# VHH binders against NADH-quinone oxidoreductase subunit I 1 (nuoI1), part 23

Target 1, 152 residues: NADH-quinone oxidoreductase subunit I 1 (nuoI1), of Koribacter versatilis (q1is57)
Amino acid sequence: MSIAPLLRKVFLIDLIKGLSITFKYQAPKDCQTEQYPQERPVITDRFRGQPMMKLGENGETLCIGCNLCALACPENLIAMKSDRDPVTKKKVMVTYVYDVSRCMFCGLCEEACPTQSLKLGTGYEMALYSREGMVLDRKVLEHRTAPEPYEK
Below, E stands for the ipSAE of ESMFold2; O stands for the ipSAE of OpenDDE; V2 stands for 0.75 times the mean of E and O plus 0.25 times the DockQ between their complexes.

## First folded at step 23 (VHH; framework vhh_8k46_1)

Design z1 (from u4 with A50V; at its last look DockQ between E and O 0.54; V2 from the best seeds 0.00; counts 0 for: pae O 7.3 > 2)
Fold by OpenDDE, look of step 23:
Structure z1 (fold): chain B 152 residues (1-152), chain A 122 residues (1-122)
Amino acid sequence: as target 1 above (152 residues)
Amino acid sequence: AVQLQASGGGFVQPGGSLRLSCAASGFTFDDYYMGWFRQAPGKEREFVSVIYWSGGNTYYADSVRGRFTISRDNSKNTVYLQMNSLRAEDTATYYCAAGEWSLFKSEEYKYWGQGTQVTVSS
């Protein structure tokens, strides 16, 4: 028997049906939640995470000290110092600072890098207890050690 | 006290090889660039080579590129300079230095070792 539209509203049949469906999928077998850290997400190659500096095959820096990444950063969280080769007079990067604590992971800095030295990697476990640890210098960026994965 | 102890200098014939070592103590070695400078008699001190914090990146003066190799062992707090195909113009007192910021300006290196003499002569 088709319940009259008015009765359906009065008895909130559609709401009950909706709730029934919602609660049906609350069963553990239908849970879509990853149980971190036991279950870790599959990270795609395009994921924008932990910043890093790629090195050349011989371990040389690919950064040319152009400062374009810093200029591209809407949060202005990148600072660098450059120097000049006394012989070739070419500009070279000397120091580099990246404040990850202020990063929105937009990737503009990566896109701005003409040598593709600066990359946002796939690392996502970047949480620390202090802000100071989130200020990454050249040493950390060039020699990225995989973050120690969190274990429960 | 901060110390940079250089060794390995000596006399060598043209075309020969030497390996310099610089042992560091009294500071956090891994936080510093380690550089080599040299000074010949009557000349200004000049940049030779530098290696970055964890040894991944190196830089050489054009005059020594391809002949010299800088390396470091952070576990031993030591930086090395392998010098091959030595020339008479390589004759100088070689200095080890530690710096945090500048790579090429000697005046901006924070710590300096005692010089070791390298003499290339027939």
Scores: ipSAE 0.016, ipTM 0.310, lowest interface PAE 7.3, mean pLDDT 86
Fold by ESMFold2, look of step 23:
Structure z1 (fold): chain B 152 residues (1-152), chain A 122 residues (1-122)
Amino acid sequence: as target 1 above (152 residues)
Amino acid sequence: AVQLQASGGGFVQPGGSLRLSCAASGFTFDDYYMGWFRQAPGKEREFVSVIYWSGGNTYYADSVRGRFTISRDNSKNTVYLQMNSLRAEDTATYYCAAGEWSLFKSEEYKYWGQGTQVTVSS
């Protein structure tokens, strides 16, 4: 008949010990978390955020209308229409839509793009009050900019 | 009402130059591809040139490549076609058009201008 294990259960010693550890970290100077939205993280280049389409050095569209990004998307969020150039017989992109509302930010579309036009950028604040605004067209994708850098 | 006013046509000697203008009103110019098409007497309308809404990409028919230059000024809602080294076979009525579903197929363009005549002869 050991009384020590019973006393620890009756007096909640393990609970009190746990609470004391948590209480030690109540001071604001001991806070290890970033306090969103007042504190915002530094976002690296490897981050997979809001989709964008990069433009060339002269502002030209780099997308060649190959449809590889649409085929790679596991959620089938991308649709495009292309025409063939009557001179070169190569495809040219006409329309492009990306439904970001169901995007899981996996990066497979970025990896599939042969011209590195489509990229998941650094933007992470994408909430809207309507689903219709989450369907991005070519103009929105081409004019996206990265958020301003945060300082730590 | 939607209106595309093409201008700048005229008579010119072979080897000469003309600049066509097409002023647009009644729609959001910045959302459309702008194209030029031409129709010679007794022939069907043919593609000449097209420019992206941003102005960064341009495409030309093989017969005019290197001689014609398309441009646009979105602040003035105007598209231009600079035609250099004109030949007799360039004689036609030139039409400007605005489209959103095709760059090269005239039957799929949404808005059309009345055209401007270009005549190249001595």
Scores: ipSAE 0.252, ipTM 0.612, lowest interface PAE 3.9, mean pLDDT 80
ESMFold2 (binder alone), look of step 23: mean pLDDT 80; pTM 0.805

Design z2 (from u4 with A50M; at its last look DockQ between E and O 0.49; V2 from the best seeds 0.00; counts 0 for: pae E 7.0 > 2)
Fold by ESMFold2, look of step 23:
Structure z2 (fold): chain B 152 residues (1-152), chain A 122 residues (1-122)
Amino acid sequence: as target 1 above (152 residues)
Amino acid sequence: AVQLQASGGGFVQPGGSLRLSCAASGFTFDDYYMGWFRQAPGKEREFVSMIYWSGGNTYYADSVRGRFTISRDNSKNTVYLQMNSLRAEDTATYYCAAGEWSLFKSEEYKYWGQGTQVTVSS
């Protein structure tokens, strides 16, 4: 006899449709299984470790002195100084310092580098350096290689 | 004691060539940028060439580009300057220098050699 039953029916149908869609796509089985406690982490192409500076084929630096890596570092661990080529007026990196002691290995500096000069290597055991050895200059960064594997 | 000993200068006719050498001792040569500067009588010392500690990057003054070649041998602690197609304006005392920071400014180089005379005239 009143209009209220029709309005309630219309509103209830709309709510039920929304809930049904959500339920259909959310399988309870996935929520009950945790895989990562029993499985090894998969090593990705983007594994990050100790910092290195890649040299070109002829041993030349690929760094163009842009300072983008220092600006990208959230911990402000990178300091660079540059000078200008007297002929071309292009920037040339003069000094480069990387303080690894507080490095989070996030890779933002690597991603910011336009020439792919700076990269994080595959090793992760930087705690073996002395306090003086944890502040890396460009020579060390350009010569550093990945450490030996853990177990043999 | 730190020492930079430049050698290889001499008297050469225009169009000739010379190879300068600068032997270093008393410091860690592999850590230093090496440069050549020159000074003609009555003129200021000017930049000629510079090479990175690794040997991978080289830079030249515009007046010598294409004629001079800088190189280094870190196993012998020596930097070289091959000078080809020499001209009268190249006549000067040539100095080698070692620096940690600035690549192009003479006042920022830490160690200096005693120089070797290059004279180009007919």
Scores: ipSAE 0.050, ipTM 0.443, lowest interface PAE 7.0, mean pLDDT 72
Fold by OpenDDE, look of step 23:
Structure z2 (fold): chain B 152 residues (1-152), chain A 122 residues (1-122)
Amino acid sequence: as target 1 above (152 residues)
Amino acid sequence: AVQLQASGGGFVQPGGSLRLSCAASGFTFDDYYMGWFRQAPGKEREFVSMIYWSGGNTYYADSVRGRFTISRDNSKNTVYLQMNSLRAEDTATYYCAAGEWSLFKSEEYKYWGQGTQVTVSS
């Protein structure tokens, strides 16, 4: 028996049907939630995560101290100091600071890097108990070890 | 107290080799880049080489490039300078230094060791 349209509205039949379906799929067997840290997500190559500086094959810096990454950052979280090579007269990066605690992972800094030195890596486990650890310097950016996976 | 103890200097014939060592203490070694400077009699102190952070990045003065190799062992808080194909013009007192902000300016290096004499003579 087709329930009259008015009655369907009054009894919120469509809503109830919708809710029923929604709740049906809340069964554990239908749960698609990743159970971190036991289940870890597959991270794509384009993932914008932990900032890093890529090095050349011989371990040399690819950064040319151009400061374009800092200028591109809408949050102004990048600061660097450069020096001039006394022989080649080329500008070289001396110090580099990246405050990841303020980062929104937009990737503009990466795009701005002419040498592709600065990259947002695939690391996503960056949580720390203090802000100080979130201020990354050149040493950390160039030589960061893989984050220690969180284990329960 | 901060200490930079350099060693390995001596007399060598032209074409010979020496290896300088500088042992550091009293500061966080791996937070500093380490440099070698030298000063010959009657000349100004000049930059020789520098190694940054964990040792991935190195820099050399043009006069020593290809002949000298700087390295560091952070586990031992030591920086090394392998000097090959030594020349008479390499004769100088060599100084180890630690810096934070400047690569090439000696005045901006924070800590300095005692000099070790290198004499290249036939």
Scores: ipSAE 0.017, ipTM 0.390, lowest interface PAE 5.5, mean pLDDT 86
ESMFold2 (binder alone), look of step 23: mean pLDDT 80; pTM 0.806

Design z3 (from u4 with W53H; at its last look DockQ between E and O 0.56; V2 from the best seeds 0.00; counts 0 for: pae O 5.6 > 2)
Fold by OpenDDE, look of step 23:
Structure z3 (fold): chain B 152 residues (1-152), chain A 122 residues (1-122)
Amino acid sequence: as target 1 above (152 residues)
Amino acid sequence: AVQLQASGGGFVQPGGSLRLSCAASGFTFDDYYMGWFRQAPGKEREFVSAIYHSGGNTYYADSVRGRFTISRDNSKNTVYLQMNSLRAEDTATYYCAAGEWSLFKSEEYKYWGQGTQVTVSS
């Protein structure tokens, strides 16, 4: 028996039906929420997370000190110092700073890197209690250890 | 007080080897790259080698490339210079230095050790 349209409106039948469906899927068995940190998401390779610097096979830097990453950064959170080899006249990176606390993880710096030295990795557990720890130098960037997983 | 104590210099015949050591104290060793400079009598101080904080990046003057190897042990706050195939022209006073921003310019190094004499002679 089709309920008259007016009655359906008065009794909010469609709303109730909708709510019923919504609440039905609130059952724990239908919960799609990952229970962090017990459950961690599978991170894709294209995820833009913790910045890192890739090294060559011998542990040498792939950075050529071109500063393009710093220029590409809309937040201006990258600073570096470079020097020139007096013999080869090649520019070399000496110091590198990346303030991850100001990073919006846009990936422009990665795209700008001609040697693909700078990369946003898949690490996402970067929370710290102080901002100081979020200013990453080349030491941290080049020797990224997997962040210690957060445990309760 | 900041100290850079160099050792390992001496007399050696051409073709011989020496290993210089520089022990650092009084500053955060890991924040600095370490360099070696040398000065021969009547000549200007010249860059020899440098190594950054992690040891992954090393730099050499052309005159010593392939013969000298710089390394560091951060746990001991020490930088080393292995000198092989020594030549008479390597004779100089060698200086250990700590720098922050520049590799090749001596004036940009913040801390300097006492020199150690290396003499290569037959």
Scores: ipSAE 0.016, ipTM 0.358, lowest interface PAE 5.6, mean pLDDT 87
Fold by ESMFold2, look of step 23:
Structure z3 (fold): chain B 152 residues (1-152), chain A 122 residues (1-122)
Amino acid sequence: as target 1 above (152 residues)
Amino acid sequence: AVQLQASGGGFVQPGGSLRLSCAASGFTFDDYYMGWFRQAPGKEREFVSAIYHSGGNTYYADSVRGRFTISRDNSKNTVYLQMNSLRAEDTATYYCAAGEWSLFKSEEYKYWGQGTQVTVSS
């Protein structure tokens, strides 16, 4: 009469063996994961995250009102309105809207911008409780902090 | 209730200076472009100057460029127009306005002040 298989089942040896293995790997030195939010990855300059608009040295907009970013966007999520300065005849951007909820972070708008005013930054924490907050105006875009350059 | 109170007008001799102020209440001042317009008797209202939300961009009519300076103080909800080297042609009622959709077109401005009279004569 073989009692070895029965004793293994009755005393849950396989379960305890499994628990022992997982308990052995509880040491912090064996942890390979990044523990968000305490540990965060290094994000390179070329990362395509939260959009932002850069300002000049005196707080002026660098945007020239060309509408090229809106034309380049495959989702048509960018809208802007421009006026012409009657003296210089140059366009001036007045209203800018970016719907980040529909953005696929392709970077085509950044590449289209001739003054490098619009940039996809390194921010990846974009969760919100409402959809209305996902529609960014120029004030929100202009106040975003530029990320530090990646160190190689 | 939205209010724009313009002040600082008066009588001044040619070549003199005036500083106009426009105090705002009843709306979020930081969200609006601010502008100054003027209207001489018997003439249509004309653009004088405008300033961006942050104060970083300023715009002027050709007739006042180099003589007038627009500024804003968002902590005091006030926009200013420093008028130097005043001429008789600058005589008009000066209006401050707040807008969302245009910097240069008076018909696109949303809120308007009561105006302050500026008279330049010898």
Scores: ipSAE 0.160, ipTM 0.550, lowest interface PAE 5.3, mean pLDDT 80
ESMFold2 (binder alone), look of step 23: mean pLDDT 80; pTM 0.799

Design z4 (from w1 with A50V K65R D110K; at its last look DockQ between E and O 0.53; V2 from the best seeds 0.00; counts 0 for: pae O 9.2 > 2)
Fold by OpenDDE, look of step 23:
Formats: structure tokens, sequence, C-alpha cells
Structure z4 (fold): chain B 152 residues (1-152), chain A 122 residues (1-122)
């Protein structure tokens, strides 16, 4: 029997149907939630996470000290200092700071890097108890160790 | 007290090799660029090579590139300069230096060791 439209509204049948469906899928077997840290997400290659600096095959820096990454950063969280080779007059990066605590992971800095030295990696476990640990220097950026996975 | 103790200098024939060592103490070694400079008689002190503690990043003067290799052992607080294919023009007093910021400007290196003489002669 087709319930009259007015009666359907009065009895909130559509709402009840909706709620029924919603609650039906609350069953554990239908749970789509990853149980971190026991279950970890599959991270795609395009994921924008922990910043890192790629090194050359011989461990040399690929950064040319151009400062384009810093300029591209809308949050202005990158600071670097460069020096010039007295002979070749080429710029070289001396110091590099990346404040991850202020990062929105937009990837503009990565795109701006002409040598593809700066990369937002796939690391996502970056939580720390202090902000100081979120200010990454070149040591951390160049020696990215896989973050120690959180274990419950 | 901060100390940079250089060693390994001496006499060598052209084409020969030497390995300089510089042992550092009295400061946080990992925080510093370790550089080598040299000064020949009547010439200004010139940059030779520098290594940063992170990633083994190295840089060389054009005059020594391909012949000299700088390395460091942070566990020993020591920086090395392997000098191969030595030439007469490499004759100089070699200085080890530690710097926090600048790579190529000697005046910005904070700590300096005593010079070690390298003489390349037939």
Amino acid sequence: as target 1 above (152 residues)
Amino acid sequence: AVQLQASGGGFVQPGGSLRLSCAASGFTFDDYYMGWFRQAPGKEREFVSVIYSWGGNTYYADSVRGRFTISRDNSKNTVYLQMNSLRAEDTATYYCAAGEWSLFKSEEYKYWGQGTQVTVSS
C-alpha cells in the first residue's frame, strides 16, 4: 500500500529509512575505518607528506641554493642561506630550515624546485610533542629516516 | 678548549699522494662545516675543500677537484683530505677550519687548526 505523501512526512518514513540504512552499515563487518596503528593506510606516490631533500647518487646535494622553494611557500616557512663559490661563482646552499609545523602541504615548494631536490615524501607520522622538533634542518631533510612508526 | 689538530703533511714527489687528518675537540663537531684551506708563500690563503656533516655534502676548489677527496668521521671528530696526483702548485701550508655558516670565506670560519706543511717537489 503506497502511503500517502502526507503520511510519509508525518511519520518521517524517509528519515527512518535513511537512518536504518546508516545504522545497518555500522556493523563491524561493514566498517571502513582503518584501525590505526594496527592498520596503516596505503600511501600513494603523489602523497604530500614529510618534506625531504633528495641526494645525488654520491650523496651530494641537488640543491643549488636558488631559494625558489622559499619564495614559492605561501606560509613563508622555508629559510635558507646560500654562498657563492669564489671560483665558479655558483651558488651553493649552506643552511636550510623547513618549519613543518606551519606547513599546509600544498607542494608549491616542491614544484618550484628546479633540481627536484625538495620533495614532499610519503611520510605522514610527523606528530611530535613539541614544535621545536617540527623545525627541520638540512640534516633531517637529507637523512630522512622512516619515521618511527607509532605502536600502540 | 677548542682544538683542531692537523697532521699528515710532508714531502712528496709530483704525482704522489698524501692524506691529511684534522682531529677536532672542544665543540659540537656535527654542527660545523669542516674545511681545508691552504696558503702558499707569498700568496693569499685559498679555499681547498669543505664537507658538511649532513649527507656527506662536499665541495672542492676547481684546482683540486678530481684529485682531492674530503671526508669526515663524526664518531672520531675527524676530517680528512686525501690528496692524490699532487702537483708542485699544491705546495702550501694546509689549514683545517670549522665553520657554522659560510663555506668559502675563510674569515667566517670560527675555529682554525695549526697549519701542516705539504711540499711537492722532485
Scores: ipSAE 0.012, ipTM 0.261, lowest interface PAE 9.2, mean pLDDT 85
Fold by ESMFold2, look of step 23:
Formats: sequence, structure tokens, C-alpha cells
Structure z4 (fold): chain B 152 residues (1-152), chain A 122 residues (1-122)
Amino acid sequence: as target 1 above (152 residues)
Amino acid sequence: AVQLQASGGGFVQPGGSLRLSCAASGFTFDDYYMGWFRQAPGKEREFVSVIYSWGGNTYYADSVRGRFTISRDNSKNTVYLQMNSLRAEDTATYYCAAGEWSLFKSEEYKYWGQGTQVTVSS
């Protein structure tokens, strides 16, 4: 037992065996990871990504200016201004600002929205070289198109 | 360099129709809310209608709801006010206005046109 184990130690046989196993898994067909960005994952419809504001069937703004999303946000990154329609006396949203740079994508704002206007979409490629592009206004939020939902 | 050129006013009989136009230049039209206001002699300027820069949302004063229709053509940088079923109380100078994030309050609008007179009389 003494000579055989020693020879394996001197000639690094166990190391070579280990390296051989690792080398066998170098073939591209054995790679189990997604090769981003050439391969991109399928995103489910429950994914919480880039915020957007949905429009109604006639393209109208669904937000009623209630401020519930701003109150629900734990990071306090939503700000809005509203005004009242002199005919209906209902609030109408005037401005809406969403700072995505501090967003943790928790979905509490989406859950708080009574008209289901605010939604965390399926977009995940949000990196920028500066913070300025991370502050979204109403125009950006309402003009986003939802990415294709989960298909498999 | 900003211009708002309102046109289409005139004399019309009660129950008639007019279409006002307001051509805009000198700013990015697609980013601005467009509104119509009117002022009768001796009265304060009052809100008539507004259309969002996008999204198609429109709002009207109660006195004109159902009779007036606001629309916009972003390819021509022009906003329109179709006025139907005109009444004598609609007689006023009509002004178009442009503002960022502005709806019902005239003081929040940034740019104003020179106005066009609409006179409704029998």
C-alpha cells in the first residue's frame, strides 16, 4: 500500500485525474450556462423588470394620480403631481417621475396601483454610464412596449 | 423663434360649425400639451380644451363638452378644435397654448398664440 500510494503522490496521478475530468467538460455542448449576450433567457410574464405605465384600449392614460404607488415604495423613488378635472372632479396625473437607479424591483408599487397602470415589465437590460438616464418621466414610462411574454 | 398661429375664426350663425387650427413652430411639438382657451370681452380667459402630447387623452370644459372636439396632427405640428352646434355664448377670442405638463390652468402654459375671433350671431 505504501509504494503504490507514494508513486501516485510523486507523479501527481490524482491531480492529473482531476484535471482530466475537468478537461472532459470543456466541450461546448457540455456547457450548461446561458452564454449571455449571445444566448438570452426566456423571461416569464411575472418577472419584475423595467417599470412601465400601461395605456388603455384607446391609448389613454390609466393613471388617476392617487399617489398610492409613491406611498407604497420602500425607497421613495416615485414622485407625482396631479390636478383636478373641473368637470368630473377626479384627479388627473400631470407629472410622474420614477428613479430606477435605486429601485429594488419589489413590485409593491404595481400591487398598490388601483387601475393597474403601473407595471414592472420584463425588460432587464438597463445599464447606463450615467445616472441621468435612470430617472424616467411619464413619456418614457407610457411609451414603453412590453417585451414578449414567456412562451415556453 | 416660437410661433403659434391660430386661424379659422369668423362669423357664423347659431348651430353652425367652425374648425380652428393652430400651427406650431420653434419647439418640439410632440412633447407639448396643446390647449385652447377663450376670452370674451370683459371676461377672464377660460379653459376650453386640452389634448395630451401623447396617449390621446382629451379634456373639455363643461360648457363645450359634446360639442367641441380637439385633435392634433404631429406630422404637421398642428392642433385643431372642431366646434359644432355653436351658440352665442361661444363668442370669444380663442387662443391656442402649448405647455409642458400643463392641463387646466392658463398660467402654467409656456407659449401662446395671438388668437382668432369667433363670433356667433344670427
Scores: ipSAE 0.040, ipTM 0.423, lowest interface PAE 7.3, mean pLDDT 78
ESMFold2 (binder alone), look of step 23: mean pLDDT 81; pTM 0.810

Design z5 (from r2 with W53S N57R F104W K105E; at its last look DockQ between E and O 0.03; V2 from the best seeds 0.00; counts 0 for: pae E 17.7 > 2, placed apart)
Fold by OpenDDE, look of step 23:
Structure z5 (fold): chain B 152 residues (1-152), chain A 122 residues (1-122)
Amino acid sequence: as target 1 above (152 residues)
Amino acid sequence: AVQLQASGGGFVQPGGSLRLSCAASGFTFDDYYMGWFRQAPGKEREFVSAIYSSGGRTYYADSVKGRFTISRDNSKNTVYLQMNSLRAEDTATYYCAAGEWSLWESEEYDYWGQGTQVTVSS
């Protein structure tokens, strides 16, 4: 028997049907939620996570101190100082600061880097108890090990 | 007042070693490049070495690479120049200098110490 349209509205039959379906799929067997930290997501190569600086084969910096990454950053969270090498007269990066706490992980800084020195890595477990720890200098960026995974 | 006080110069035989020290005061030491220059009689002042606090970046003239080592102790506001394998051509008056930026040109340094004489002779 087709329930009259008015009655369907009054009794919210369509809503109830919808809710019933929704709740049906809340069963644990149908749960699609990853149970972190026991289950961790597979991170793609294009993931924009923890910033890092790639080094050359001999451990040399690939940064040329051009400041393009800093200029590209919409949050203005990158600050660097550069100088000229007295022998080669080439511009060199002296200091580098990256405030991860303000980063929205847009990747513009990475795209702006002509030497591909600056990369957003696949690391995503970057939570810290203090903001100070999120201000990364060149040493951290160049030598940063994968963050220690969170364990429950 | 800004002061740069250099010490450690003297007489040494070829192949010998000296260590120069420069104690700095009157400015934010950590924000400056500290450099060494030298001037021999009848020659122009030339760059020898420089160091920046952040990252410990060091610079050397080609003539002293591998023989000289520059270092600094920020806790003591002191810069050092370890000079090994000294040669007669290293004979000069050595000057300590401080600069905020760009380090190979003497004009880029803001502060200068008194010279210390280094004489390498047999």
Scores: ipSAE 0.005, ipTM 0.282, lowest interface PAE 9.9, mean pLDDT 86
Fold by ESMFold2, look of step 23:
Structure z5 (fold): chain B 152 residues (1-152), chain A 122 residues (1-122)
Amino acid sequence: as target 1 above (152 residues)
Amino acid sequence: AVQLQASGGGFVQPGGSLRLSCAASGFTFDDYYMGWFRQAPGKEREFVSAIYSSGGRTYYADSVKGRFTISRDNSKNTVYLQMNSLRAEDTATYYCAAGEWSLWESEEYDYWGQGTQVTVSS
């Protein structure tokens, strides 16, 4: 009678029932998740990942020092230094800094770049043990390689 | 280690002038933008002036434009701030700073000096 509900609480029947349900889903064939890092996701070409700077066919920079990417960034995480070339009298990019730690990967900087030099690549493995390493300089951005793009 | 040593501060009458110097060591001075900031008691640190790493282009806060002149001598690793027509409102601790990638924001400068006091008595 009223004992049956009390006995269910005393013998922890609901707990044991719950444990049996979770136990039957331990088989690997029932796992719906990706087992990182042994299983890695397929990344599409439109993915907005770790930033990179493209170089021309002879290794020359495509950046013209316009600062439009820095102005477009809503988090103000892009900075660059430029100066005038004494020979050509044109603005020349000297240094470029991208702080990935605050980046929301919105892609606005990529859209603002007139020469298509700055791009959000397909890299997603960005974890580091220090925040100082999250500040990328020109050298890192220009020499970064992306994983193989999505195969369709 | 990187050091920025500011000097030239002191007491001056309103309308007078002072010339601040900031001697740098421990880094390649020619590659760095140099700036001056000031902080009065009870106020936030504010931008005063900045100069490009190569020289030639200078920037000033509106409150000091026309009165202050920034310059640099890369052979002596020194940046200067000539302050003319000083006012009581210019009383503050003046800091020099060096950075590779920002002219405007104090948070983005890499190295800071210990500061020099400028007092304009009226």
Scores: ipSAE 0.000, ipTM 0.089, lowest interface PAE 17.7, mean pLDDT 76
ESMFold2 (binder alone), look of step 23: mean pLDDT 79; pTM 0.787

Design z6 (from r2 with W53T N57K K65R F104Y K105D; at its last look DockQ between E and O 0.01; V2 from the best seeds 0.00; counts 0 for: pae E 18.7 > 2, placed apart)
Fold by ESMFold2, look of step 23:
Structure z6 (fold): chain B 152 residues (1-152), chain A 122 residues (1-122)
Amino acid sequence: as target 1 above (152 residues)
Amino acid sequence: AVQLQASGGGFVQPGGSLRLSCAASGFTFDDYYMGWFRQAPGKEREFVSAIYTSGGKTYYADSVRGRFTISRDNSKNTVYLQMNSLRAEDTATYYCAAGEWSLYDSEEYDYWGQGTQVTVSS
């Protein structure tokens, strides 16, 4: 049996329909992708970006030196030093080091912090020419600001 | 009084194994980081290994990584150091220490044991 007329009908109709669908989406106004860096994503509150340490209303450090964030980190990238205040006899955080170059942004350290001091903020542009800049100290973490928006 | 008793040292041939123990008393063991340090004659005391209060996270000096294993048993107030593939350069007096401040800085540890001698030689 000859099926050539059937194949020509099915092939040509379906081919034209397929080409029409893909051609319809060729216009730039129908592009669904974000054209980084000129188009940048909107960052939500749950985004896990560059780490920061939140300060209280009076600029005081909220970290109590418990070391729970370092314990929770699966990459072992957090180190801190605490000391006892000679008057209050309470632990006080003195130094804090966060190596963001090995960070997987899992948020376990944020979840472990009892005072909500350590937070993964909204910064996502972290590329540097050296690894040494990826090691954040207390000053950087406590005074970090939001990234400057990209200009065209 | 606070006491850290280190034991398990001795003579061993190169490539052999030893397990060190450090029993603690006189303080709340569960609240303290435990660490091992070593000092060869004429050299500075150096960090070997440390373990967090819960025992879930461990730290090692680069010279011993993959050969030594630290563990702790909070029910017995004891920390252990399993030393495998021992070399002549591992010969030293090994000290256990307990601290709240730092895992790697010997000057920041609050309590120290008397040490146990480990000698690696034919």
Scores: ipSAE 0.000, ipTM 0.103, lowest interface PAE 18.2, mean pLDDT 76
Fold by OpenDDE, look of step 23:
Structure z6 (fold): chain B 152 residues (1-152), chain A 122 residues (1-122)
Amino acid sequence: as target 1 above (152 residues)
Amino acid sequence: AVQLQASGGGFVQPGGSLRLSCAASGFTFDDYYMGWFRQAPGKEREFVSAIYTSGGKTYYADSVRGRFTISRDNSKNTVYLQMNSLRAEDTATYYCAAGEWSLYDSEEYDYWGQGTQVTVSS
């Protein structure tokens, strides 16, 4: 029996139908949620995660202290100092700070890097209990280790 | 003596193309930003494009992105600027520059070539 349009409105039949469908797909078999940390996502190569500095083949820095990454950062979370090497007369990076706690992972700093030294890696487990640990210096960036996987 | 020799300027109609060349002599431009700036009459000098010679990373002003292409030939110590889809507003004197320290700030470039005139007019 076709329910009259007015009755359908009064009894919210369409709403109930919609809700029924929605709830039907809440079944565990239809769950699309990854159960972290037991299930971890496959991270793509283009994922923008934890910042790192790539090193050359001999372990040398690829950063030339040009400051383009800092200038490119819309959050102004990169600070560095550079100087001229007295022997080679080339610009060199002296200090480097990256405040990842303020990072929105846009990748503009990576794109700006002329030597491809600065990269956003695939690391995403960066949560800390203190902000101090999120201020990354040169040493941390160059010697990035895989984060300790969270296990429950 | 360090010298930047620019060439390739001229007259072209809107929509046309030009290729500028800048040959560096007296130094190797390894680890340099090789850049192009332009200055139109009554306007300030503005950044157009640059390439970092080590690695080949390229940079463009928003006004020329997608139309201009900067490249280099290390064997010839030369930088090129391919200018396509030229517009009247691209009319300016173009300058080649080399610098180690800054990309966008013309004051921090160490060496400058002679200007080459680019005129886009129907």
Scores: ipSAE 0.220, ipTM 0.621, lowest interface PAE 2.1, mean pLDDT 88
ESMFold2 (binder alone), look of step 23: mean pLDDT 80; pTM 0.793
ESMFold2, look of step 24: ipSAE 0.000; ipTM 0.089
ESMFold2 (binder alone), look of step 24: mean pLDDT 79; pTM 0.796
OpenDDE, look of step 24: ipSAE 0.116; ipTM 0.554

